# Ledger of designs, part 19: VH-VL binders against a9jty4

Target 1, 144 residues: a9jty4
Amino acid sequence: MAKKRDSPKLIKIKDAIKLINQEVSLIGIVLEQREPKQCRNNDWICTLRIIDDTYPSPGLTVNVYSRTLEQLPQIKNHDDMILFTRIKMQTFDSGKRVNAACSRWVSSFALFEGEDLILHADEDTSAVFVWDGTDAPPASILAK
Below, E stands for the ipSAE of ESMFold2; O stands for the ipSAE of OpenDDE; V2 stands for 0.75 times the mean of E and O plus 0.25 times the DockQ between their complexes.

## First folded at step 6 (VH-VL; framework fv_teclistamab)

Design c2 (at its last look DockQ between E and O 0.45; V2 from the best seeds 0.00; counts 0 for: pae E 7.1 > 2)
Fold by OpenDDE, look of step 6:
Structure c2 (fold): chain C 144 residues (1-144), chain A 122 residues (1-122), chain B 108 residues (1-108)
Amino acid sequence: as target 1 above (144 residues)
Amino acid sequence: QLQLQESGPGLVKPSETLSLTCTVSGGSISSGDYYWGWIRQPPGKGLEWIGSIYYSGSTYYNPSLKSRVTISVDTSKNQFSLKLSSVTAADTAVYYCARETYDYYWGSYDYWGQGTLVTVSS
Amino acid sequence: SYVLTQPPSVSVAPGQTARITCGGNNIGSKSVHWYQQPPGQAPVVVVYDDSDRPSGIPERFSGSNSGNTATLTISRVEAGDEAVYYCQVWDSSSDHYVFGGGTKLTVL
């Protein structure tokens, strides 16, 4: 029986920063995107700073790795939201700071544009319910 | 606090081998994801990277110096060393050992030794 | 070989803002680090990864990097800021750490 790899639960950034060396799933608003950089192994890295209501400052830095520039997150607007799945929490600056790594092998991300509000995160299914402010029922998005 | 200290002869004859050792204190060379590098600075000139080593022994060198450079690490002594063969007057410089970070992208050197002057002269 | 170009010198009056540039082909795609080297001393990193500051470095020091130019900005310059400043990058095409030629900052 293939042990169902328990999909990491969607958690808030304030809790994620306490889970060093663990894989987590989280959602945040993109506050900053740095210009992509090429790594020593010829991969590309995009550094994002994301926030949520639990961690509005300074925000969580997430390094997204990819083989090509096209596979990196394409942030179009300020306040875009990004869902990360199975990113690894880590430390830098001699353990004084926390960031996260979105690996091309293990992790994934999804971008959400617009004024969509996150209404609910289902901890069991890792589903995010998004509401567009209309009378329509919230849409569920499963974390990939 | 992490400290690095260069040691070795301050005078080397032309065609001989320059040998330096960096002693690390206040932390282990084998701890963390750091490289350990050598940088030199000729008098009145800029900085030149020589090479770096990981505690496992993996090295990478300045291509212009690669044929003459050997960097080694001794984890038991918490030291790493530089050998530069076939030296000339052009190799006269202050030599620094430094720790190379591996945080986001590629390494900055966050801890430096005080540097040691090596003069190549007959 | 990849080359970083810095002005040889920059002069600024106390309290003013100094800007030191580091030019390189598509340097914006590289991570730029900046070092301060006072006379007779070892270099100290003052800005890393384009714009991040190590603990203990004053907020007066800031960095930016885009296109073909990285810039170290020192606001409210003090006499103690007088030093040679170096930019540094990793060149993935040659597996080589490259330093700029250095910029001497003089506080008038």
Scores: ipSAE 0.341, ipTM 0.789, lowest interface PAE 1.7, mean pLDDT 89
Fold by ESMFold2, look of step 6:
Structure c2 (fold): chain C 144 residues (1-144), chain A 122 residues (1-122), chain B 108 residues (1-108)
Amino acid sequence: as target 1 above (144 residues)
Amino acid sequence: QLQLQESGPGLVKPSETLSLTCTVSGGSISSGDYYWGWIRQPPGKGLEWIGSIYYSGSTYYNPSLKSRVTISVDTSKNQFSLKLSSVTAADTAVYYCARETYDYYWGSYDYWGQGTLVTVSS
Amino acid sequence: SYVLTQPPSVSVAPGQTARITCGGNNIGSKSVHWYQQPPGQAPVVVVYDDSDRPSGIPERFSGSNSGNTATLTISRVEAGDEAVYYCQVWDSSSDHYVFGGGTKLTVL
């Protein structure tokens, strides 16, 4: 039989911040982005702050790494949403703060611009559906 | 309880070589997590970065000084050193050694020695 | 080499907010570090990576960096904040740390 892709479990930010040193998948609204910077190893980094309905303040800081500037998330509007897959939860500032790392080795992201996109999760939050306003049925983005 | 301490002659004659040693205690210079740097400050003036070294011997130097500067490390003594050749009165300054944090970012100097004044005078 | 521009001095009254700027071409793409140097003492990092504080630095110290300007902000300034403040970046084009010229904060 043809191999079906495993679906990683999508969790809420409130639960993710408790899973230090673990990889998680989550979705959030981008509140702010620091300007991209070039790293010591010639990779690029940008820093995002994201929220969801369970963690609207102060938000979760996510550091996103890429090989080139063009591969970083291109945040254009205040309504943009981002899905992260397999990001690593970390502590910093002597354990007082939590952030996450979206590495270019194992992690990935998908950026959804503006309010014209509608995201639907199934009832157990095991998959996310994207609907783009066409008559086509939604496709799961977590089943890739 | 990391401590950095500069040592060396406080008076150097023009055209000679300024030599300083930084002794690290309460931590290891062989750690791959840090670079080790020299920064100077002429009296009443601003900070000037001289250079840095990784425990493997890899160095970065201020382009304005690179023809006269050698930074070296002795991991067995937990020390790193600065040599500045052909000094003039313009090299009179307080010399600091410091630890640079190492990460994806170009890091900050998070621990500094107390500094040592070196005067270049006939 | 890359140039960082700071005002030579800033004066503020006790309890007010001091803002110290560090100008550089596209400095927003660089990690900016801020050092406090009290008279006769070694510098101490008070903000690193634009906006992060080391352990033990009060939350009254904050930083921002975008475009061509980084800013160190000190709220509710106290007499003990009098010092010279330096910004610092790495210039990757010539592999060289650059310090700003320093800003003397005077609390009047």
Scores: ipSAE 0.017, ipTM 0.633, lowest interface PAE 7.1, mean pLDDT 83
ESMFold2 (binder alone), look of step 6: mean pLDDT 93; pTM 0.947

Design c3 (at its last look DockQ between E and O 0.68; V2 from the best seeds 0.00; counts 0 for: pae E 8.5 > 2)
Fold by ESMFold2, look of step 6:
Formats: sequence, structure tokens, C-alpha cells
Structure c3 (fold): chain C 144 residues (1-144), chain A 122 residues (1-122), chain B 108 residues (1-108)
Amino acid sequence: as target 1 above (144 residues)
Amino acid sequence: QLQLQESGPGLVKPSETLSLTCTVSGGSISSGDYYWGWIRQPPGKGLEWIGSIYYSGSTYYNPSLKSRVTISVDTSKNQFSLKLSSVTAADTAVYYCARETYDYWYGSYDYWGQGTLVTVSS
Amino acid sequence: SYVLTQPPSVSVAPGQTARITCGGNNIGSKSVHWYQQPPGQAPVVVVYDDSDRPSGIPERFSGSNSGNTATLTISRVEAGDEAVYYCQVWDSSSDHYVFGGGTKLTVL
């Protein structure tokens, strides 16, 4: 998570679900978070369902792993948004369904809380900008 | 389509070793996304987990059976096996092999063999 | 030595909703899987990871898990749902799976 030099491939959820066994970056609105669970290696997992404008239903399931419960995303409000970086797309249920894994070693996430924040993702450059709704310039989070 | 099939002797004498093999078809046992498990059920009773194995050879065993259990894998034959030593009548059960899957860390048993009855009797 | 507690039996009229519980200390922090075992057959997973349903399982099967109780819910129960239902979790303190004792569902 500390040593990534490659620019993340930022894509929409509709395209991500076709890139099985590949690492992608994407942004979504969190619709639900299931109660955190402890894994067999004592890591923690929570499961999110996220959507974007290209995939509003049924949503993409993302399993998020961390060392501690407190490091998991803390979803509090309707309209919370999350940026995932280098998550792995996978199939399950005999290939019928797609989910993604946010590993604590390779992947990362950034949670954006609040209705006044605007995120803009530029798919062509893999850049992500955050804007707080003021006249201040947008801040870059991910850029080439 | 993935299928699992148990094989081995249906009758084992007390104090001997119960040996079963699970043959996997329609999928690879060498996949890094699965564990392979053994579960048993004495007639008329509940399910008891015996243990599981990863294709690299790493195992987990039920603590109540650990001293008598060995699970192994033969990737070249696409098989995994159970040995239970020093059996008694209490080890009479239907033995199932199954595939364990989970989104990342822990899974359910999503494919089961048909089960094979092993009777421990003189 | 994690313990899962299930009622031995649950009876429900056809068309109604059956709720089968699985009790365990802090079970809400664990992933709960539910298996249906019809008479004379191998178990089949009907709900995994608390609330997910495999392909081919009707949506009238659902699950929930919080606190000290996980619940399998079967709406619009049919005679064909008669089976024993087992819950299962991983006990990370002793690195092994634990099954509940099973619940016999009877459709009256």
C-alpha cells in the first residue's frame, strides 16, 4: 500500500465487472455495509455494496480487509463515497457473480464523507479530483 | 462442472486406520482460492467438521480429532485424502468431502460429495 | 471450543415464515453459513456469509446476523423445505469450523 508507483487504472463499475482477475481502481457510493467479521488469520473484513452512474443495480460487492476493526471504512451517512485503488476483480458462485477484494497489502481506499463533497474521476487520465463545493481549486487524489 | 467423489473401504476394523480419497473432477485442486475439507455425520446425528487442506499442504484439523487425523493432497491426481488412525465404533459415520470457498478468507462448503458410509466393526 | 446453539426443531404452517436461530457469543463478528440437509442427502449451502444466497437457491431463503444471534429465514414455506438446517462458523481461537447441532424444520 505504501510502495505503489503505477498509476491505477481508473474505470467505471460496468467495465470493472468484465476485468476478472485484474486490479482496477474505481469510485462508488456506498449503499450498505455488513457488520465486520474477524477472518481466520485475525484480520478484519467488512463487506460493502457500491454503485456508480453506470451500475446502479444490483451494485458491486467489495470485501475490505484490514488489520484492526478501526481501520475498516466507517460508513455513517447516505451519500458517502469511496475510492478504491488496486482492488482485484473476482468471480464467485460458480462464476455467476462478480465481487472485488480490497487487500490490506496491495489495495487501498479513501472514504469521502459528506453531501457537499464532489468527486470527479477522469477515466482517460486515471486522475481523481475532490472538490468541496467552494471556489477553491479541486484537489487531486490520484493522477498520472 | 465441479464434482467430488469419495472412495475407500466401507468397513474398517477397530484400532486400524480409516483411509478415504476424494477425487475432484471439473475443476483443479491446485487453485489458490479454495480449501478442501472432510466432514462426517454419524447415523442419525449432526455434522462434525474433521479438517481441511490447502493445495500447498497447509492443514487445519478439528482439535478433538487432531491427534488421529492426517489430510493430504495429491495435485497430480487431483485428489485429497483422509486418514483417521486408531478408529473405534464411535468413528462410524457417513464421510463427506467438500470444497470450501470464501470471497477472500473464510468460506462455506459450496460443493459436497455424495458421502460414503464407513462402518467400524469387528 | 466455540459453541453454536440451535433449537432442535421448528414447526411452521405451509405458506408462512420459518425462522431458525443460531446462537453464539459475539456471532455477529463471524461469517455464518447455513446448510439444508434433506433426508438421505448431502447438505447444500442455502445462505453463506450471513446473508448471501448461492445461485439456484430461491430468494425466499434469507439470512441475518448481529450480536449473539444469526437467523435463517424461509418465507412462504413449502413441504419440500422439510430438512435439517445447520449453521456453521469458523472459530479463529482454535482454527476450526464449528457446526450447530441442527434444527429439524417440520411443515405442518
Scores: ipSAE 0.012, ipTM 0.631, lowest interface PAE 8.5, mean pLDDT 83
Fold by OpenDDE, look of step 6:
Structure c3 (fold): chain C 144 residues (1-144), chain A 122 residues (1-122), chain B 108 residues (1-108)
Amino acid sequence: as target 1 above (144 residues)
Amino acid sequence: QLQLQESGPGLVKPSETLSLTCTVSGGSISSGDYYWGWIRQPPGKGLEWIGSIYYSGSTYYNPSLKSRVTISVDTSKNQFSLKLSSVTAADTAVYYCARETYDYWYGSYDYWGQGTLVTVSS
Amino acid sequence: SYVLTQPPSVSVAPGQTARITCGGNNIGSKSVHWYQQPPGQAPVVVVYDDSDRPSGIPERFSGSNSGNTATLTISRVEAGDEAVYYCQVWDSSSDHYVFGGGTKLTVL
């Protein structure tokens, strides 16, 4: 019976930064996107700074790796939201700083445009419920 | 505190091999994700990267120097070394050893030795 | 070979802002690091990964990188800022670390 790899729970950034060397899922607002860079192994890296209500400053730096430039996150607007699945928390600057790695092999991301409010995160299904401010029921988005 | 110190002869004859050693203290060469590099600076000129080595022995060299350069690491002594063969007057420079960061992105040298002048002269 | 181009010298009065440029083909797609080298001393990283500052480096030092030009900006320049500044990149096409020619900053 293939042990169902427990999908990482969706957590807040303030908690994620405490889980060094662990894979986590989290959602945040993109505050900053750096120009994509090419790495030594010819992969591409995009560095994002994301925030949430628990960690508004300085925000979490997430390095997104991809084989091609087109596979990197395409942030269109300020305040876009991004869902990360199975990103690895890590340290840099001799352990003084925390960032995360979104691996092309293990991790995934999803972009959300607009002023959608996150109402609920289902810990069991890793689903995010988004409310658009209307009387319509919240939409569930599953983390891939 | 991490410290790097270059050592070796300050004078080398033309056609001979320049040999330098960098001694690392305050930290282990085999600890963390770092490369260890050599950079040189001819008098009154700019910086030139020579090469870098990982504690496992993996090396990267400046293509223009690759045929003459050998960098090695001795984890037991917490040292890494540079050999540059067939030297000429053009190889006269201050030679620096430095730690190369690898933990978040490639290529910044965050700790440097004080540098040692090597003069190539007959 | 990939080449980084810096002006040989920049002069500023104390309290003013110095801008040192580093030109390279599509340098915006590379991570640029900046070093300060005082006379007779080893270089020190003042800006890494385009715009990040190491601990201990004053906020007066900042960096940007886009297109074909990276820029080191030093605000409220002090006499102690007088040094040669080098930009550096990794060229993935040749597996080569490349330094700029250096810019001598003179504080008038």
Scores: ipSAE 0.065, ipTM 0.722, lowest interface PAE 3.3, mean pLDDT 88
ESMFold2 (binder alone), look of step 6: mean pLDDT 92; pTM 0.944

## First folded at step 7 (VH-VL; framework fv_teclistamab)

Design d1 (at its last look DockQ between E and O 0.54; V2 from the best seeds 0.00; counts 0 for: pae E 4.0 > 2)
Fold by ESMFold2, look of step 7:
Structure d1 (fold): chain C 144 residues (1-144), chain A 122 residues (1-122), chain B 108 residues (1-108)
Amino acid sequence: as target 1 above (144 residues)
Amino acid sequence: QLQLQESGPGLVKPSETLSLTCTVSGGSISSGDYYWGWIRQPPGKGLEWIGSIYYSGSTYYNPSLKSRVTISVDTSKNQFSLKLSSVTAADTAVYYCARETYDYVWGSYDYWGQGTLVTVSS
Amino acid sequence: SYVLTQPPSVSVAPGQTARITCGGNNIGRKSVHWYQQPPGQAPVVVVYDDSDRPSGIPERFSGSNSGNTATLTISRVEAGDEAVYYCQVWDSSSDHYVFGGGTKLTVL
């Protein structure tokens, strides 16, 4: 290791939902993914619901935007983990609920299979780890 | 409280131009968060989208009506309008103006006018 | 152009659950909006973006959308729910909004 890189500042989902209109970085377990939809500008959106140990219910809805369908997170398991960097906390439904936006310009995400921070090399299992253009290393991960 | 109200002649002769205005009150048409649309409903039939306009003047039109439709906006009067040329009896309908939420995905019409019946008849 | 198919009518007993379908090719890739139109009145959006409810719409109205079918579900149906219900999407191939033909909900 020739150079050390700074870790992103992660916060818990419980704290993130109080930071409306602010950018946050967080990690969570993906509980569900809605079918991708094409946007007006021909970008793509998919909607995830994620949890952590501080906010297991109802979970945080995160809208992920990309240029192409293939660039959206590829969730393989209900226990997959995702790291979001610089996502925007927002309200919706006339302020009654909170979600977050992962833009393709400012935000980034990285997908991990379970707790594994290293590429899993199983002959009988497919694993996808996604690094978009961020330079930040993965932070501590909570798993179950 | 946001309100939309259609106004214009209730009777139009065949081959003439149907002209309606939607007056927006309790909100601003100049907001970049919305499109402003026209939808019609022939008596006893379903809804048909006519078109929409952004406050800057950009428009989308139903392809089946595009050659006959003009939608325009007057931000100083907080109004937008519909002109449908060369009308026939088939253009008899209740005409609604409505507001669409402008977002990355295709939004819903969240506020509607009360509707105005326009009859095309000699 | 893109076609949305709705049943012309659905009948349900009071207190039961009504399900109104909206069929379309790959409709799960589209944002589906649902409108209630009581007799003689303007439409009112009751579900938008597949499953979200505007303020003032009771929780017994819900929606789902996947594959080729979107569904509006009305639990514990009341006589006041009697109306025509329309689904709506944007058709990207011809750049216009499409409404379904409408479903008349009758409460028996």
Scores: ipSAE 0.243, ipTM 0.700, lowest interface PAE 4.0, mean pLDDT 84
Fold by OpenDDE, look of step 7:
Structure d1 (fold): chain C 144 residues (1-144), chain A 122 residues (1-122), chain B 108 residues (1-108)
Amino acid sequence: as target 1 above (144 residues)
Amino acid sequence: QLQLQESGPGLVKPSETLSLTCTVSGGSISSGDYYWGWIRQPPGKGLEWIGSIYYSGSTYYNPSLKSRVTISVDTSKNQFSLKLSSVTAADTAVYYCARETYDYVWGSYDYWGQGTLVTVSS
Amino acid sequence: SYVLTQPPSVSVAPGQTARITCGGNNIGRKSVHWYQQPPGQAPVVVVYDDSDRPSGIPERFSGSNSGNTATLTISRVEAGDEAVYYCQVWDSSSDHYVFGGGTKLTVL
């Protein structure tokens, strides 16, 4: 019986930033993507700034690491959503600032294309709901 | 405040070995994630990277100079040194020691010595 | 070998904006650092990692990097900004720190 890998509990960015040195799963809207850079270890890094309704400014900086450029997030639209699983919360600038690391070994991400989406998190189910601005019930996004 | 200071002979004869030492003060070479590098600048010309060293002794060199360059570190003295063998007039330059930042990407040189002129002349 | 191309000189009037370019193949995929070197002095980093500014460097200094061109922008140029500016990158293909040829900024 394949042990149903418990879907990681998604948390809001406002709570994630308090969990330094911990692995968290969260979803956000991509506000900014920097051009990928090559790291000292020859990997690639893509820096994203993501937001949600709890942390609209300045947003959370997430460094995504990959072996190849193709494996980095390919953000197509300014309103794209990204699900991060098991990203590590970190501090930088002598502890004054918080970012997160999406490691190619431990972490994963999933991209969702969307328009003007509002993110809602169900605290009970840890499910994220995407509202497309219509009166239709929001679509649930479950962490895979 | 971190300070770097180059020291060594300002005159070297052709075919001899240029030797310089960088003394670091206001901070430890073995503390933190930094490399320590040498950069030179011929008179009236641009900057040329020579090489860098980590406090553990790990080095990387400019490929064009690799065969002639040795960089070493002495953590007990809080110093690192440059040796450039078989010098010619082309090696006449102001030599700078500098601290190289260590980050996920290749870093910048954020602290520099004042530089020392080394002239290769018979 | 990887080459960084800078204009040899840029001239601006006080109070104007100077832009110094650093050209390189896919330089946008590299981390670009910029140094200011006043006459007879050691270089000082003024912009690192494309656009970050060290403490003590005025906000007038900014950087950008995309495609094949990195740019150092100095707004509200002052006489004290007159110096030679160098861009720098690491080239992984040759394991080499590469400096641009330098740009002399003249304040008219």
Scores: ipSAE 0.484, ipTM 0.801, lowest interface PAE 1.0, mean pLDDT 90
ESMFold2 (binder alone), look of step 7: mean pLDDT 92; pTM 0.942

Design d2 (at its last look DockQ between E and O 0.49; V2 from the best seeds 0.00; counts 0 for: pae E 6.2 > 2)
Fold by ESMFold2, look of step 7:
Structure d2 (fold): chain C 144 residues (1-144), chain A 122 residues (1-122), chain B 108 residues (1-108)
Amino acid sequence: as target 1 above (144 residues)
Amino acid sequence: QLQLQESGPGLVKPSETLSLTCTVSGGSISSGDYYWGWIRQPPGKGLEWIGSIYYSGSTYYNPSLKSRVTISVDTSKNQFSLKLSSVTAADTAVYYCAREYYDYVWGSYDYWGQGTLVTVSS
Amino acid sequence: SYVLTQPPSVSVAPGQTARITCGGNNIGSKSVHWYQQPPGQAPVVVVYDDSDRPSGIPERFSGSNSGNTATLTISRVEAGDEAVYYCQVWDSSSDHYVFGGGTKLTVL
């Protein structure tokens, strides 16, 4: 296997929205995505709205940045799940609203399509794996 | 409360330079969070973007006007200005100053001045 | 230069839904902003970034943007909604903002 990474602590969305200007890791179900846009610096952005059992409405807006369009999350189905690692909680609209930023420098994401996929956590519940149903467990989602 | 106020002569002779100032109150023009823009509207016509400026002096201009336009800032007076040279009757319009929130994408103009009519007449 | 196309006018009965379109090549990849301009007044943004609503704008104003068409939707139209509506994008090929020609909404 590749080198083991730190196992980030997952936080529920209800707790994350209180941690302004802090980096958090969380998992959620994707309710919607806006079409990708090209940024001023020629990076790409897509905007997702995600929920979990603690924050089912209105959901958390997450802005995902990448160098290329192909590197953005490719949401295919309703109720796909996404894991975000080290995304930054922010305020906007004069501090009245909260969103998060998934930068291409510090943050990462892993998309789980939901169909025929099983989300597994290790014994300390701080790591997440995608299992495709093969005989062997999959490797860590992010290894560099 | 943020307020933008245009000021300048309402009448300009052809071939001369139109000069307007936008005074910002209730907020700082030196903020790195905003671009400051000029938009005009000839009577009975649509909106035309003229250009914008960042407080550091970096500018964007409408290509159709670029050879005649200068936008500048004076952070000590909390104002920015528009100069449009070699005016003709076609430059008669209501001129608006406005603020754009600087974001990773190109944002909207969220605060506008009330507008000032400039007439070019010979 | 990039061109935005709006119908010159739309008429709707009070209480019904108005839809104002903004056409452009691949406009779905651009952030679209919508402005309301009542007669004799400065424009005010009613929808930004395709579908976001500024504080103070009623929820009956909404927007969408996909493919070659962006749409401003005004449900339960009131007489006070009579205005000219403009769409706007940034054209990155020539580094300037472009406005549509405007759509006059008439409440019948």
Scores: ipSAE 0.039, ipTM 0.664, lowest interface PAE 6.2, mean pLDDT 84
Fold by OpenDDE, look of step 7:
Structure d2 (fold): chain C 144 residues (1-144), chain A 122 residues (1-122), chain B 108 residues (1-108)
Amino acid sequence: as target 1 above (144 residues)
Amino acid sequence: QLQLQESGPGLVKPSETLSLTCTVSGGSISSGDYYWGWIRQPPGKGLEWIGSIYYSGSTYYNPSLKSRVTISVDTSKNQFSLKLSSVTAADTAVYYCAREYYDYVWGSYDYWGQGTLVTVSS
Amino acid sequence: SYVLTQPPSVSVAPGQTARITCGGNNIGSKSVHWYQQPPGQAPVVVVYDDSDRPSGIPERFSGSNSGNTATLTISRVEAGDEAVYYCQVWDSSSDHYVFGGGTKLTVL
């Protein structure tokens, strides 16, 4: 019986920033994407700034690492959503600032395309609901 | 406020070893967020990176100088040092120590010493 | 060896916009930092990671980087902006920090 890998519990960004050196899963709206850069080890890094309703400013900086450019997040729209799984919360600048690392070995991400999406997190189910601004019930996004 | 100060002889003879020390105040060298570097500038010329050191002792050197350069760190004194062996007139320059800070990917030098002129002359 | 190419000099009138370019092969894939060096002084970082600005640096200073060219833009240039400006990158192929040749900005 394949042990149903318990879907990682999603947390809000406001809570994630308090969990330094821990792995967390969260979802956010991509506010900014920087041009990919090459690292010392020849990997690529894509820096994203993501927000949610709990942390709209300044947003969380997430560094996504990959072996190839193609494996980096391909953000198409300014309001795309991204699900991160097992990203590591970190501090830098002598502990004054917080970011997160999405490692190619440990972490994963999933992109969701959409405009004017509002993120709702169910605290009980850790499910993320995406509201597309319509009167239709929000679609549930389960962390795979 | 973080301050860096270079110290050492301003005159070195050819073939001798140039030795400089950078004293850091207002902050600790023993931080995982920073490297500590040496950059030099010949009179009237541009900047040249010499090398950088991490508080653990890990070093990176300019390939053109690697055979002659040794950078060390003394965390107990909050200092790091530069040794450049077999100097020639070409090594005459203002030498800067600086802190390397990297936010996203690679380091920028955000704090600099005032620099010290080292002249190689017989 | 990786080479960064800067114009040797740029001249602008006060209040105008200065643009200093830094050329390098696929420099857009690198993080570019910019330093201001006034005469007889140590360099000061004015833009880092292509477009980020340190605290204390005026918003008149901005940076961009794409393709083969990084650009430092100084808007509303003042007499105090007269200095030599250097771009810098890390070259992963040679494990080497590389500086441009510097651009002397003259305020006319």
Scores: ipSAE 0.259, ipTM 0.768, lowest interface PAE 1.8, mean pLDDT 89
ESMFold2 (binder alone), look of step 7: mean pLDDT 93; pTM 0.948

